# Ledger of designs, part 2: VH-VL binders against q8ll04r923to1103

Target 1, 181 residues: q8ll04r923to1103
Amino acid sequence: FASQKLSLVLDIDHTLLNSAKFNEVESRHEEILRKKEEQDREKPYRHLFRFLHMGMWTKLRPGIWNFLEKASKLYELHLYTMGNKLYATEMAKLLDPKGVLFNGRVISKGDDGDPLDGDERVPKSKDLEGVMGMESSVVIIDDSVRVWPQHKMNLIAVERYLYFPCSRRQFGLLGPSLLEL

## First folded at step 1 (VH-VL)

Design b16 (framework fv_tixagevimab)
Fold by ESMFold2-Fast, scan of step 1:
Structure b16 (fold): chain C 181 residues (1-181), chain A 125 residues (1-125), chain B 109 residues (1-109)
Amino acid sequence: as target 1 above (181 residues)
Amino acid sequence: QMQLVQSGPEVKKPGTSVKVSCKASGFTFTSSAVQWVRQARGQRLEWIGWIVVGSGNTNYAQKFQERVTITRDMSTSTAYMELSSLRSEDTAVYYCARGTEYEVDWGSYSYMDVWGQGTMVTVSS
Amino acid sequence: EIVLTQSPGTLSLSPGERATLSCRASQSVSSSYLAWYQQKPGQAPRLLIYGASSRATGIPDRFSGSGSGTDFTLTISRLEPEDFAVYYCQQYGSSPPYTFGQGTKVEIK
């Protein structure tokens, strides 16, 4: 359909952004982050945020603002996370402050009561429940193929965005994080 | 310290192919992207394409898409640009340059901070 | 694709003077995704500024970048003899191809 857009489902964690809870950030990195966030506040396009009410830092993937602008012209955008509804809602507001990109199309699996829903170290199965339209008209962008066992043909796997040292350790990686570079 | 060293000048006949190498040293090649840019005498810089070294993913400018192939060999820390079906208009200095290692995979559009010295490619009959 | 237009084509100045170089984009560019390069004859370009205003490592503080949207400026506060060169702006805020301006030549008067 000429007037209809295809659906694009976007994974939040390690795809569009990387978050770290305050208690996961070492003291030596906290001071660096505070200085970087202070400098970042002065820029028109912000990428580093400190959320006091959620107790966490969030770093947006470089190029995200341009990607979302262009993708929104071609696709009907959906956000998908294994996190809870509060996290999903706050991240949606961060990425779409005017409410024009996602229009409430946010799927959060943490709300189903499974204590492991938000544990990204343990692969969880995802599905297209909550995404309207034909499966053949959906494209998925996610950093993990293992979580989409029924929809591998619709999936574009991207490299994990790991900014914080704790996130690298979560995936068993050695060496400096992007924060440390 | 950080350096990209390119292969030497080439003189080619129209219709042939040229393959330029770009060897990285002094930084982690596998976490980098390599971009290719050319410049004809007295003309502006023209973007050709890039390769993300770790994944092997490439992107090419439409003008070159059917004639250019960018590859890399991680064991030798070397990137390559091969341009086929050469024309006299392809006479230019070809540069490789490093893209920011954490941006280009997402379609972030990387600036080029480390440049090769350039390779002169002359196409004439 | 975004077209970048630089002005003026040539700046004829003396050492110690201020140089102001403009780069105008045909469409809005994320201000975080515009770079400036210096090129001397027979040499590869050298990165000066990225993200519209961030100075690259080793670049003297007399070089500064500013602007957002469609209008960007490179300023050299006090020209040194080694600053006489061609300067190019480049956008990397849109999907490839990344595009360059046509250059501004800063030459000795």
Scores: ipSAE 0.000, ipTM 0.472, lowest interface PAE 12.9, mean pLDDT 79

Design c01 (framework fv_ustekinumab)
Fold by ESMFold2-Fast, scan of step 1:
Structure c01 (fold): chain C 181 residues (1-181), chain A 121 residues (1-121), chain B 107 residues (1-107)
Amino acid sequence: as target 1 above (181 residues)
Amino acid sequence: EVQLVQSGAEVKKPGESLKISCKGSGYSFTSYWLGWVRQMPGKGLDWIGIIYPGDSDTRYSPSFQGQVTMSVDKSITTAYLQWNSLKASDTAMYYCARHDYGSGSYEFDYWGQGTLVTVSS
Amino acid sequence: DIQMTQSPSSLSASVGDRVTITCRASQGISSWLAWYQQKPEKAPKSLIYAASSLQSGVPSRFSGSGSGTDFTLTISSLQPEDFATYYCQQYNSYPYTFGQGTKLEIK
C-alpha cells in the first residue's frame, strides 16, 4: 500500500496496556486474575494475558483493537517503549500478530534483562530520532509528558491505564485498582 | 533445518499461464509471512509482495498488483506465484523468502534457490 | 514509494581492504533496513537486519550502521569469499524496496 501518512507514535506501558510481573501480584489478586483470564480466553477480542515465559500479566486498554484498526488507516503506526527489545517484540506481536499494523516500526530503549523499564516516576527521556518524517508530521500518544521534553507540541497526553494494584502504588495512588472494581 | 524449495525452471510462450511453487519445511509454515522477489537478467532485486499462510492475507507491490497472484496450500506447506497471461517482460529469476516479524528480525531470513522463468516467442 | 540508492554501483578492492558501501533512502526509514549478499548464480543471503544487527552465522567482519536516511555496510578486512553483489532493503513501509546493488570486484 501507498504510504503518504502522518506518523503516530504510541507508548506501550500505561497507554496501550498495563503489565505486572508475577511477583508484583498478591496471591488474592492472582486468584482473581486466573479466573478472569479463563473467561477472557473465550472472547473474540482478548484483553487479559498470562505470559509464562516473561513471568508477567498484561491487560490491554479497553477499545484498543478498534483504535488500532482505525488508526492504522490514517497513520503509520510506531511503538515506542523504554522497555527492552524482548518486551517490545512480545507486545508488538500481541497487538499485531501478522506484522501489518506496525510493520517493524518498534523502538525499544531498554537494556537486556528486566523486560519492564522500572519506576516510571524516575525521569526518562524519549526523542523522535529515527522516526520517519519531520517533527510537524508526527503525533505522539503517551501517558507521560515528562518523557518527551523536546516534543511537547506534538504530544497528546492520555490518562494512564493502571489496571494492576502494583501499578497504582508505583504512581503513589491509593484506593482500589481497576482489577479490584 | 529451515528450507524453502522452489519448483524447476520454466520455458513458456507469451500468453500462456504459469504457476510456480515454493515449499517450506523445518518451521511453522502458518506463523511466518512468505515473500516473492523478482530479479530480471543482469538486474537487481524487485519486491513483488508477501503472503501470510495462516489466513492468505496479501500485500502486493503496486507495480505487481494485477500482474501476478500469490496463494498458499497449507496442507502441503506450499506457496504459489501465478500468471494468467505471461509477457516477455516476465522473464526473470523468481525467489521466495521467509519473512519474520516480532522476533527482532524483520527481514527475509531464509531464501529459496530460485525459479528461472523464460518467456520467448 | 521509498527509493533506495546505493553508492558506489561497483567498486574494486583487494583482500585485506576495508570496504564501505552506502545506502540512502529518499525518506526517513528509522532503522528498518536490511543488507543482503548475493553471489553469482545464487540466491541472496541475509547479512544484517535493523540496520546494525548481525544475522546468525555471519562473520564479525561485517557490520552495519546508520539511521534515518543514510546507512553503511562495512567489511573490516575483505576475504576472497566476500566478492559479491550487496543489496540494501527498507522494510519501514509498503512496498518494500531494494537498492540497485553494489558489485564488489577483485582489483
Scores: ipSAE 0.006, ipTM 0.533, lowest interface PAE 11.5, mean pLDDT 82

